VHH binders against StAR-related lipid transfer protein 4 (Stard4). Designs and how they scored, part 27

Target 1, 199 residues: StAR-related lipid transfer protein 4 (Stard4), of Mus musculus (Mouse) (q99jv5)
Amino acid sequence: ASISTKLQNTLIQYHSIKEDEWRVAKKVKDVTVWRKPSEEFNGYLYKAQGVMDDVVNNVIDHIRPGPWRLDWDRLMTSLDVLEHFEENCCVMRYTTAGQLLNIISPREFVDFSYTVGYEEGLLSCGVSVEWSETRPEFVRGYNHPCGWFCVPLKDSPSQSLLTGYIQTDLRGMIPQSAVDTAMASTLANFYSDLRKGLR
Key: E = the ipSAE of ESMFold2; O = the ipSAE of OpenDDE; V2 = 0.75 times the mean of E and O plus 0.25 times the DockQ between their complexes.

## First folded at step 24 (VHH; framework vhh_8ghr_2)

Design J1 (from C26 with T108L; at its last look DockQ between E and O 0.64; V2 from the best seeds 0.00; counts 0 for: pae O 8.2 > 2)
Fold by OpenDDE, look of step 24:
Structure J1 (fold): chain B 199 residues (1-199), chain A 124 residues (1-124)
Amino acid sequence: as target 1 above (199 residues)
Amino acid sequence: EVQLVESGGGLVQPGGSLRLSCAASGFTFSSYIYIGWVRRAPGKGEELVARISPSGGSTSYADSVKGRFTISADISKNTAYLQMNSLRVEDTAVYYCARKSATVSTGLKAFDYWGQGTLVTVSS
């Protein structure tokens, strides 16, 4: 309960950051990605935003822990729910494919995940937690507080605004600069892939 | 014990409608539970017809039934439904409801619990 509350509040704080504090990292036709230095680690906090042509519940269901995520997310190779707590709360483990022409080896994440109502939409957020079980074939990454806000458009309830805040420490023997270079593109691709998955 | 019980199957003429029900017990329609309708036609393999996240309300349909079938769920009754309209002869099959947990696997193998099925026959 304490974790979920803190996590939610943290994400709300991120969502209240003024526009002038963000720098554009990538802008494509349908998605903008911003970044600012993270207060959590030696990297960036990313903000991504785009309009989705689907209702909030469906968008979030495709993002939150569950079988839907693997259907469309090419970067995610596995997802397991390790523990269920209260409604919309769990610990999940997932793996990602290698990136940057396999220079970045596959990562494993163990995250606390929490989905809750936010305004007329939903907030799905998460943060990495300690987990004793290790798999040597994966490098353990760490997600600092991150999440996705999804709210319906006032003028078009069949569409929703999806805003993400991501600050991932991939750890391992990878220069942070390489991660930073790839992250913006990864987030843009996330939206593209999600859009395809929602069709 | 987890149990799924289908009902509502029967004989119907082409163009007719049926509503199937899937009563679930031994678990609740939580955020990490998905319910699917899978059908097996004579001489054919299994086909996922529709799936729903009861808690979130998200739905998905096979192309073969889009616009004709509607999957829904009543959390208060722990029951899922499949409204089948404009039925065709090729819709003839045994219809199963199945549960998919948050364990992520692709395909029909991801469903860990199945009902006994209900027969739907579409014939003139």
Scores: ipSAE 0.013, ipTM 0.298, lowest interface PAE 8.2, mean pLDDT 89
Fold by ESMFold2, look of step 24:
Structure J1 (fold): chain B 199 residues (1-199), chain A 124 residues (1-124)
Amino acid sequence: as target 1 above (199 residues)
Amino acid sequence: EVQLVESGGGLVQPGGSLRLSCAASGFTFSSYIYIGWVRRAPGKGEELVARISPSGGSTSYADSVKGRFTISADISKNTAYLQMNSLRVEDTAVYYCARKSATVSTGLKAFDYWGQGTLVTVSS
């Protein structure tokens, strides 16, 4: 549909942003997290990049909506596929654990998710949609266009380069420095946890 | 209704092979589920030995069976398989086929549907 095409094009645009527009937010081992001001809301667009010791299909299968995600992702506490459209797109609802001694309380998100080919790899992306049901134990956050590009490494066919673009409005009254710390740490931990889940 | 039916268990000598089948009905294999094989030896806890996401082909194995067991799926037959080679006495157990969907939280209820199990006995 038109939503999936717009989402895909937005992520491809983010993937083309010049390197000098990014500022390093965190670097842990071989994972780097950058950020720049968001054009979607009063916050940041984050970029993360690192190498995975697995092939694209397996890496993306562990990220996209599916049965593998909760086996490894320590931040994600639940995942529900609310509507199926096709194998590659759905509406999902997921929740996240509290962070920074619950300064950031548990959040929930309801996202449209779309997985599609990109070069010799895959792009799995999403954006929040309106969903009327709410639950009192969670603050409803909003993901502006986000996604993960995963492509094979040219000279190492058993490895993949995983690049993410994350643009989350956590909502609520949270100090910006706490948001920035949580986002950068979450992205670095995502890579560490995913590597453990793949191996 | 959702059902998982295992078959292919039996008695085999060490070093032998068996192929277990898990015929699924009441749902179609998709990227939103994986099928797992779980075994329980007498007096022991459950061990998840292999998992497959049938449509994506992603697999995972316990260290105890890597290189000896191969999980696969035939989407057209809605059936998953566990090829067990180089069997050892320690592989003796009841083997269960189980399903996990994306809508199931982690914990004791990680799998939402289970088969009845099929006995594999490895002995001389």
Scores: ipSAE 0.387, ipTM 0.740, lowest interface PAE 2.6, mean pLDDT 88
ESMFold2 (binder alone), look of step 24: mean pLDDT 80; pTM 0.810

Design J2 (from F25 with S105E; at its last look DockQ between E and O 0.68; V2 from the best seeds 0.00; counts 0 for: pae O 5.7 > 2)
Fold by ESMFold2, look of step 24:
Structure J2 (fold): chain B 199 residues (1-199), chain A 124 residues (1-124)
Amino acid sequence: as target 1 above (199 residues)
Amino acid sequence: EVQLVESGGGLVQPGGSLRLSCAASGFTFSSYIYIGWVRRAPGKGEELVARISPSGGSTSYADSVKGRFTISADISKNTAYLQMNSLRVEDTAVYYCARKSATVETGVKAFDYWGQGTLVTVSS
């Protein structure tokens, strides 16, 4: 579909943004998180990067919609594939735990997801879609175009480089300082939790 | 109706090998599921020993079996396999095949369908 191609091209554009446009938001061990103002909403586009001790296919299989994600991602509390289009694209609904002692209450997202080849690796990307069903125990958030690039590490064939681009509108009434703290911490924790899940 | 049927259990001596099969029916292998092997030894709880995404080829193993067990799948036969090599007495257990889909939660309760189990006994 043309929507999947547009989403892919948007992520490739983000991956081409020059280093001097990014500002460091957080560094934890070998994971760096940067950010810049989003062009999609009043918030930030985050970039995260770190090395994974696994091959591209296994890393991306643990991120994309599928059975592995809930085994390791402690922020994600449920995942439901609402529509299957192909093996590489779907509409999914997922929920997240409350953060900062429920200053950020549990959220739900309904996203179109698309996984495709990128260079010697893979890109798994997504964007929220309109979905009329809501549930009162969750605030419906919105993901603007987001995605994860994973390519083999040149000098280490058993390792890969994972780079993410995330721009989430959490919606609801949240102090901006709590949003900024949660986003940077969530991305750093994502890497540490994924590493544990990959073994 | 979704079914999982295990086979291939039996008696084997330490150092030997067995191959377990899990024949699936009522669903198609896809990137949205994985098949797991769970074992229960006498007097022990359940241990998830191996997982595979049949169409994606991704696998994961418990530390207790890593390097000795290999999980695989044959999509055309809708069947997953567990090749168990260098078997030890502590591998004695009933081995269950189970399915997890993207629509279930976490942990052992996240498996939505279970086979009836096949007994593996490692003894002299």
Scores: ipSAE 0.388, ipTM 0.727, lowest interface PAE 2.7, mean pLDDT 88
Fold by OpenDDE, look of step 24:
Structure J2 (fold): chain B 199 residues (1-199), chain A 124 residues (1-124)
Amino acid sequence: as target 1 above (199 residues)
Amino acid sequence: EVQLVESGGGLVQPGGSLRLSCAASGFTFSSYIYIGWVRRAPGKGEELVARISPSGGSTSYADSVKGRFTISADISKNTAYLQMNSLRVEDTAVYYCARKSATVETGVKAFDYWGQGTLVTVSS
């Protein structure tokens, strides 16, 4: 309960950061990605935003832990719910595929996940937690407080505004600069893939 | 033990309607699962007709049934439904209720628990 409250509040604070504190990292036709130095680790906090041609519930269902995410997210290779505390609250473990021509080894994340109402939409947020069980074939990454805000467009309820805040420490033997270079593109691709999944 | 029990199948004329029910037990309609209706017609393979995330309410339909079928769920009853309208002869099949959890598998193969099925026959 304390984790979920803190996490939610943290994400709300991120969502309240003024525009002038962000720098554009990548701009494509339908998605903008910003970044600012993270206060949590030696990397960046990323902000991504784009309009989705679907209702909030469907968008979030595709993002939050569950069977939908694995249907479309090519980067995610597995997803397990380790603990389920209450509705919309769990600990999940997921793995990602290797990246950059296998220079980046597959990662494993163990995250506390929490989905809650936000305004007329939803907030799905998460943060990595300590987990004793390790698998040597994966490098354990760490998600600092991150999440996705999804709210309906006022003039078009069938569409949603999806805003993400991501600050991921991939850890391992990878230069942070390489991560920073790839992260913006990864987030842009996330939107593209999600859009395909929603069709 | 996880169990899914279908009901509501039967004989109906073309253009008619049926409502199938799937009573689930041994698990709850959580945010981490969805329920699907899969049908198997004689001589044909399995087709995912519709799926729903009961907790979130999100739905998906096969193109073949869009606009005619509606999947829904009642969390309080732990039951999913398939409202089938404007039925066609080609809708004749055994309809199965199935559950999917967080698995890397997609499509029909992703479902890990199945009911026994209920027969729907559309004939003049």
Scores: ipSAE 0.017, ipTM 0.353, lowest interface PAE 5.7, mean pLDDT 90
ESMFold2 (binder alone), look of step 24: mean pLDDT 79; pTM 0.797

Design J3 (from F25 with V104I; at its last look DockQ between E and O 0.80; V2 from the best seeds 0.00; counts 0 for: pae E 2.2 > 2)
Fold by OpenDDE, look of step 24:
Structure J3 (fold): chain B 199 residues (1-199), chain A 124 residues (1-124)
Amino acid sequence: as target 1 above (199 residues)
Amino acid sequence: EVQLVESGGGLVQPGGSLRLSCAASGFTFSSYIYIGWVRRAPGKGEELVARISPSGGSTSYADSVKGRFTISADISKNTAYLQMNSLRVEDTAVYYCARKSATISTGVKAFDYWGQGTLVTVSS
């Protein structure tokens, strides 16, 4: 309960950050990615935003822990719900494919995940937690407080605004500069892939 | 024990309607699973017809059935449904309901539990 509350508040704080504090990292036709130095680690906090041609519930169902995410997200190679406390609160373990022409080896994450109502939409957020079980074939990454806000568009309830805040420490023997270069593109591709998955 | 039991299949004329039911037991509908209807027609492979997240209500359909079939779920009854309208001869198949779960015990990559199936025959 304490974790979920703190996490939610943290994400809300991120969502209230003024526009002038963000710098554009990548701008494509349907999504913009911003970044600012993270206060949590020696990297960036990313902000991504784009309009989705689907209702909030469907968008979030495709993002939150569950079978839908694995079906469309090409970067996610496995997903397991290790513990669930409530319907919208769980600990999940997931793995990611290698990136940057396999220079970045597959990562494993163990995250506390929480989905809750936000305004007329939903917030799905998460943060990595300690987990004793290790698998040597994966490097354990760490997600600092991150999440996705999804709210309906006022003028079009069939569409929703999806805003993400991501600050991931991939750890391992990877230069942070390489991670920073790849992250903006990864987030842009996330939106593209999600849109395809929602069809 | 996890169990899925289909019902509602039968013989129907082209243009007719059927409603299939999938009664689930041994687990509860949650955000961490979805229920799918998979059909196998004679001489053809398996086709995922529709799927639903019972808790969130999200649905997906195969192109072949879009606009004709509707998948739904009643959480209180722990039951999923497939309303099939405007049935065609090519819809003839054994229809299975199946569960896909993100739980650590079953994984997410494939359906982990299947019903026994119910036969739907569309013929004039």
Scores: ipSAE 0.618, ipTM 0.827, lowest interface PAE 0.9, mean pLDDT 92
Fold by ESMFold2, look of step 24:
Structure J3 (fold): chain B 199 residues (1-199), chain A 124 residues (1-124)
Amino acid sequence: as target 1 above (199 residues)
Amino acid sequence: EVQLVESGGGLVQPGGSLRLSCAASGFTFSSYIYIGWVRRAPGKGEELVARISPSGGSTSYADSVKGRFTISADISKNTAYLQMNSLRVEDTAVYYCARKSATISTGVKAFDYWGQGTLVTVSS
């Protein structure tokens, strides 16, 4: 579909943004999180990068919609594939746990997801879509174009470089300091939790 | 109806090899599922030994079997395999094939279908 092509091109554009446009938001061990103002909404586009001790296919299979994700992702509380179009694209609904002593209450997202080749690796990307059905225990958030690039390390063929671009509008009435803290911490925890899941 | 049928268990000596098969029916292999092998030894709990997402070839192994066991899948035969090499007495267990799936009808948290199990005995 035209949505998958536009989504892919948007993520490739983000991956080309020059280093001097980013501000470091957090560093934890070998994982760096940057941010810059989003062009999609009044918030930030986050970038995260770190090395994974696994091959691209396994890393991306643990991230994309599928059976692996809930084995390791401690923030994600449910994942449902609502509609699948092909092997590499679907509409999914997922939920997240409350954060910061429930200052950020549980969220749900309904996203189009698309996985495609990128150089010697893969890109798994997504964007929220309209879905009228809501549930009272969740606030419906919105993901602007987001995605994960994963490519093999040339000199370490059993390892991969994982780079993410995240633009989440959590919606609701949340203090900005809480949003900033949650986003940076979530991305750092994503890497540590994924590394544990890949063992 | 979804079914998983294991075969290939038996008695082997330490250091020997066996190949277990898990024939699937009622669904096709896709990136929205993985097949796992779970073993249960007498007097012990369950251990998830290996997992495979058949379409992508992604695999994961328990530390106890890394380097000795290999999980694989043949999409055309709708069958997953567990090649067990360098078998040890502690590998003695009933081995179950199980599916985990993400679909429009179910959330993905636990295995939803199990086979009946096949006994592997490693003894001299």
Scores: ipSAE 0.450, ipTM 0.758, lowest interface PAE 2.2, mean pLDDT 88
ESMFold2 (binder alone), look of step 24: mean pLDDT 79; pTM 0.800

Design J4 (from F25 with V104I S105E; at its last look DockQ between E and O 0.45; V2 from the best seeds 0.00; counts 0 for: pae O 2.8 > 2)
Fold by ESMFold2, look of step 24:
Structure J4 (fold): chain B 199 residues (1-199), chain A 124 residues (1-124)
Amino acid sequence: as target 1 above (199 residues)
Amino acid sequence: EVQLVESGGGLVQPGGSLRLSCAASGFTFSSYIYIGWVRRAPGKGEELVARISPSGGSTSYADSVKGRFTISADISKNTAYLQMNSLRVEDTAVYYCARKSATIETGVKAFDYWGQGTLVTVSS
């Protein structure tokens, strides 16, 4: 479909942005998080990168919509596949825990998700879609085009390089500095938690 | 109608091996499910021993069994397996296979279907 192709092309374009356009937002161990102003909204496009001690297929299976995600992702509190189009694409609804002592209250998102081949690996990407059903215990956020590239590490094919691009509008009444801090920390914690889940 | 049927349990000496089977019916393996093996020992709680996403080959193991147990799947037979090597007395338990699904019908939460279990006894 046209939405999946456009989404994929957008993520590939982000993956081509030159290093001098990014500014480091956080470093934790071997995980680096960068950011640059978003062209989609008044916020930032975040990039994260780190090495995973597993093969591409297993890494992406733990990220894409599916049974593994809630086993390890401490931020994600629920996941429902609302509509299944094909094995590699769906509409999902997920929720996130409160952050920063609930300065950021729990959010929900409804996203189109698409997983496709990329070089010798995979790209799993998504973007929020319109969904009229809301729940009062959550603030409805919006993900602009986001995704995870995962390719084998050249010198060690049992390892993978995982690179993410995230631009989330959390909505609601949150100080922007809290949003920026939470986004960078969330991405670093994502890697730490995923590593534990892969063991 | 979803059904999971375990087989292959029995009595085995310490250091021995067994292979458990979990025959699935009423659904096909996909990227939206994994099959898990959960064991319940006498007087102990449940322990999730191993998991497999049959269509993608993704696996995970509890620390207590890493290097000794191997989970696998045969998609054409719609069957998952647990190869248990170097068995110890502590592995004595009823072993259940179970499904976790993220399909529209069930959502992603906890295991939604369970087998009836197969007894594994490790003793001299």
Scores: ipSAE 0.421, ipTM 0.749, lowest interface PAE 2.4, mean pLDDT 89
Fold by OpenDDE, look of step 24:
Structure J4 (fold): chain B 199 residues (1-199), chain A 124 residues (1-124)
Amino acid sequence: as target 1 above (199 residues)
Amino acid sequence: EVQLVESGGGLVQPGGSLRLSCAASGFTFSSYIYIGWVRRAPGKGEELVARISPSGGSTSYADSVKGRFTISADISKNTAYLQMNSLRVEDTAVYYCARKSATIETGVKAFDYWGQGTLVTVSS
């Protein structure tokens, strides 16, 4: 309960950051990615935003822990719910494929996940937690407080605005500069892949 | 023990309607699962007809049934439904209710629990 509340509040704070504090990292036709230095680690907090041609519930169902994410997310190679809690909380473990032409080896994450109502939409957020079980074939990454806001468009309820805040420490023997370069593209691709998955 | 029990199958004429029910027990309709209807027609393979995330309400349909079938769920009853309208002869099949959790599998193979099935026969 304490984790979920803190996490939610943290994301809301991120969502309240003034526009002038963000710098554009990547701009494609239907998605903009911003970044600012993270206060949590030696990297960036990313903000991504794009309009989705689907209702909030469907968008979030495809993002949150569950059976839908693996259907479309090419980066995610496995997803297991390790523990269930009340009120749409869980601990999940997921793995990612190698990135950057296999320069970045597969990662494993163990995250606390929480989905809650936000305005007329939903917030799905998460943060990595300590987990004793390790698998040598994966490098353990760490997600600092991150999440996705999804709210319906006022003029078109069949569409939704998806805003993400991501600050991921991939750890391992990877220069942070390489991660920073790849992250913006990864987030843009996330939207593209999600859009395909929602069709 | 996880259990899925289908009901509502039967004989119907082309153009008719049926409503299938899937009563689930041993688990709850959580955010981390979806329920699917899979059918197997004589001489054909398994086809995922429809799926729903009961807690979120998200649905998906096979192209073959879009506009004719509606999947729904009642969380309070822990029951999923398949409303089948404008039935066609080619809809004749055994219809199975199945559950999928957060696993690495996709498609029909992703379902980890199945009911015994209910026969739907569409014939003039």
Scores: ipSAE 0.183, ipTM 0.601, lowest interface PAE 2.8, mean pLDDT 91
ESMFold2 (binder alone), look of step 24: mean pLDDT 79; pTM 0.798

Design J5 (from D25 with I108V; at its last look DockQ between E and O 0.63; V2 from the best seeds 0.00; counts 0 for: pae E 2.5 > 2)
Fold by ESMFold2, look of step 24:
Structure J5 (fold): chain B 199 residues (1-199), chain A 124 residues (1-124)
Amino acid sequence: as target 1 above (199 residues)
Amino acid sequence: EVQLVESGGGLVQPGGSLRLSCAASGFTFSSYIYIGWVRRAPGKGEELVARISPSGGSTSYADSVKGRFTISADISKNTAYLQMNSLRVEDTAVYYCARKSLTVSTGVKAFDYWGQGTLVTVSS
C-alpha cells in the first residue's frame, strides 16, 4: 500500500546520495562497502556495490523472499512468509546466525518486502514492521529501509550491477565496534556467497 | 494433497534426446517455490541436475548437464519439463521431480514433496 510507495521512494533517494557523502568502510576484491551516518537511527547506513555474472532477474530472484535464498545465504538461518499479499510483496520473518563467536547472538527480523521495477532492472527492498510474537532464542532486530538495486551492465548485458543499502539496528547489548565490524563483513560475504549460489 | 507426477522416461540411444514432464497438482506455481529434477544413478547418491522458479524463470544446472539439459515450465498447465539432449550412458538414472516452498512456518525446507520417479536408460 502506502508503505511500499514510501519504502521505494526512500531507497531511490539513498541511491541518489552524492559520492562525497560516503566513506569507504571495506573493500574485498571487486566489492566496495561504504557507510555514512544514518538519518533513521543512531548507527550507519551502509552501501555495497559489486558486479554479478548473471542477469538481473536471476540475481534478484535469489535475494527476494523465495526458495533460493537459504540455498546460498550462510548468514540467514531461516525464512518464513508470514503474510502473502501479492507475488511482489509479503511480510517475512527471518533469522540470522550468531556472529563474532556469538558476541552478536542470533537475531530475528520481521520485514515488509517489496520488489518492483527500477529503470531496466529491479529494486527489492524491505523495512521491519511491528510483530508482537517473539522467540527467546533470538533478539528482535529492526531493519530501517533497506534494499538492493540490480541493473544490467551497459556493455555486458549478461552481467548486472548490484547495489545495496543496509541500515540494521541489531538491538541488544553489543559493543559498537562489534556492530561496525559485523555489518561491513556481512555485506562483503553476501556478495561472495551469492556468487557461489548463482553457479 | 500436493502431488508431483513424472512422465517421459524410457530407453534411448547415446546421443539421443528425451523430454521429461512433471505435472503438479494441489498447488499452483508461484514466486515462493522452485521445481527441481534430482537423479539417482546405480551406485551413486542423489544429484540435483536442474532447478527452475516457474513464475520468475530463474534456472540453475549441475555442471554435469549444462549445455545438454534445459529445464522449463508451463504455468498454464502447472507442469515443469526437462529437455535432455546429447544423452550419455552416464545419464542413466531414475529422475525425480521435487518441490521447494516457503509456505511452511519456521523456515525453508529443502524439498518438501517428491514424485515417484521415472527411469531413463541410455544404452546401445
Scores: ipSAE 0.420, ipTM 0.747, lowest interface PAE 2.5, mean pLDDT 88
Fold by OpenDDE, look of step 24:
Structure J5 (fold): chain B 199 residues (1-199), chain A 124 residues (1-124)
Amino acid sequence: as target 1 above (199 residues)
Amino acid sequence: EVQLVESGGGLVQPGGSLRLSCAASGFTFSSYIYIGWVRRAPGKGEELVARISPSGGSTSYADSVKGRFTISADISKNTAYLQMNSLRVEDTAVYYCARKSLTVSTGVKAFDYWGQGTLVTVSS
């Protein structure tokens, strides 16, 4: 309960950061990615935003822990729910594929996940937690407080505004600069892949 | 014990309608599972017809049934439904209700529980 509240508040604070504090990292036709130095680790906090041609519930169902994520997210190779506290609160474990022509080895994440109402939409957020079980074939990554805001467009309820805040420490033997270079593109691709998955 | 029980199958003429029900017990509809309808026609393999995440309401359909079939769920009844309209002869099959869960306790990333099936026959 304390984790979920703190996490939610943290994301809301991120969502209230003024525009002038962000710098554009990548801009494509239908999505913009910004970044600013993270206060949590020696990396960046990323902000991504784009309009989705689908209702909030469907968008979030495809993002939050559940069976839909694996259908479309090419980066995610596995997803398991380790602990279920309530309908909208769990600990999940997921793995990612290698990236950058296998320069980045597969990662494993163990995250506390929480989905809650936000305005007329939803916030799906998460943060990595300690987990004793390790698998040697994966490098354990760490997500600092991150999440996705999804709210309906006022003029078109069938569409949603999806805003993400991501600050991921991949850890392992990888330069942070390499991560920073790839992250903006990864987030842009996330939107593209999600859009395809929603069709 | 997890159990899925289908009902509502029967004989119907082409162009007719049927509504199948899948009563689930031993577990609750959660955001971490979806319910699917899988059919097996004579001489054919299994086809996932439709699936739903009961908690969030997201749905998916096979191209063969899009616009004709509607999957839904009633969380309060722990029951999923398949409304089949404009039925065709090729829709003749045994229809199974199945569960897919991402919980570690199940350890399965495929359908882990199935009903016994209900026969749908579309014939003139």
Scores: ipSAE 0.557, ipTM 0.802, lowest interface PAE 1.1, mean pLDDT 92
ESMFold2 (binder alone), look of step 24: mean pLDDT 79; pTM 0.806

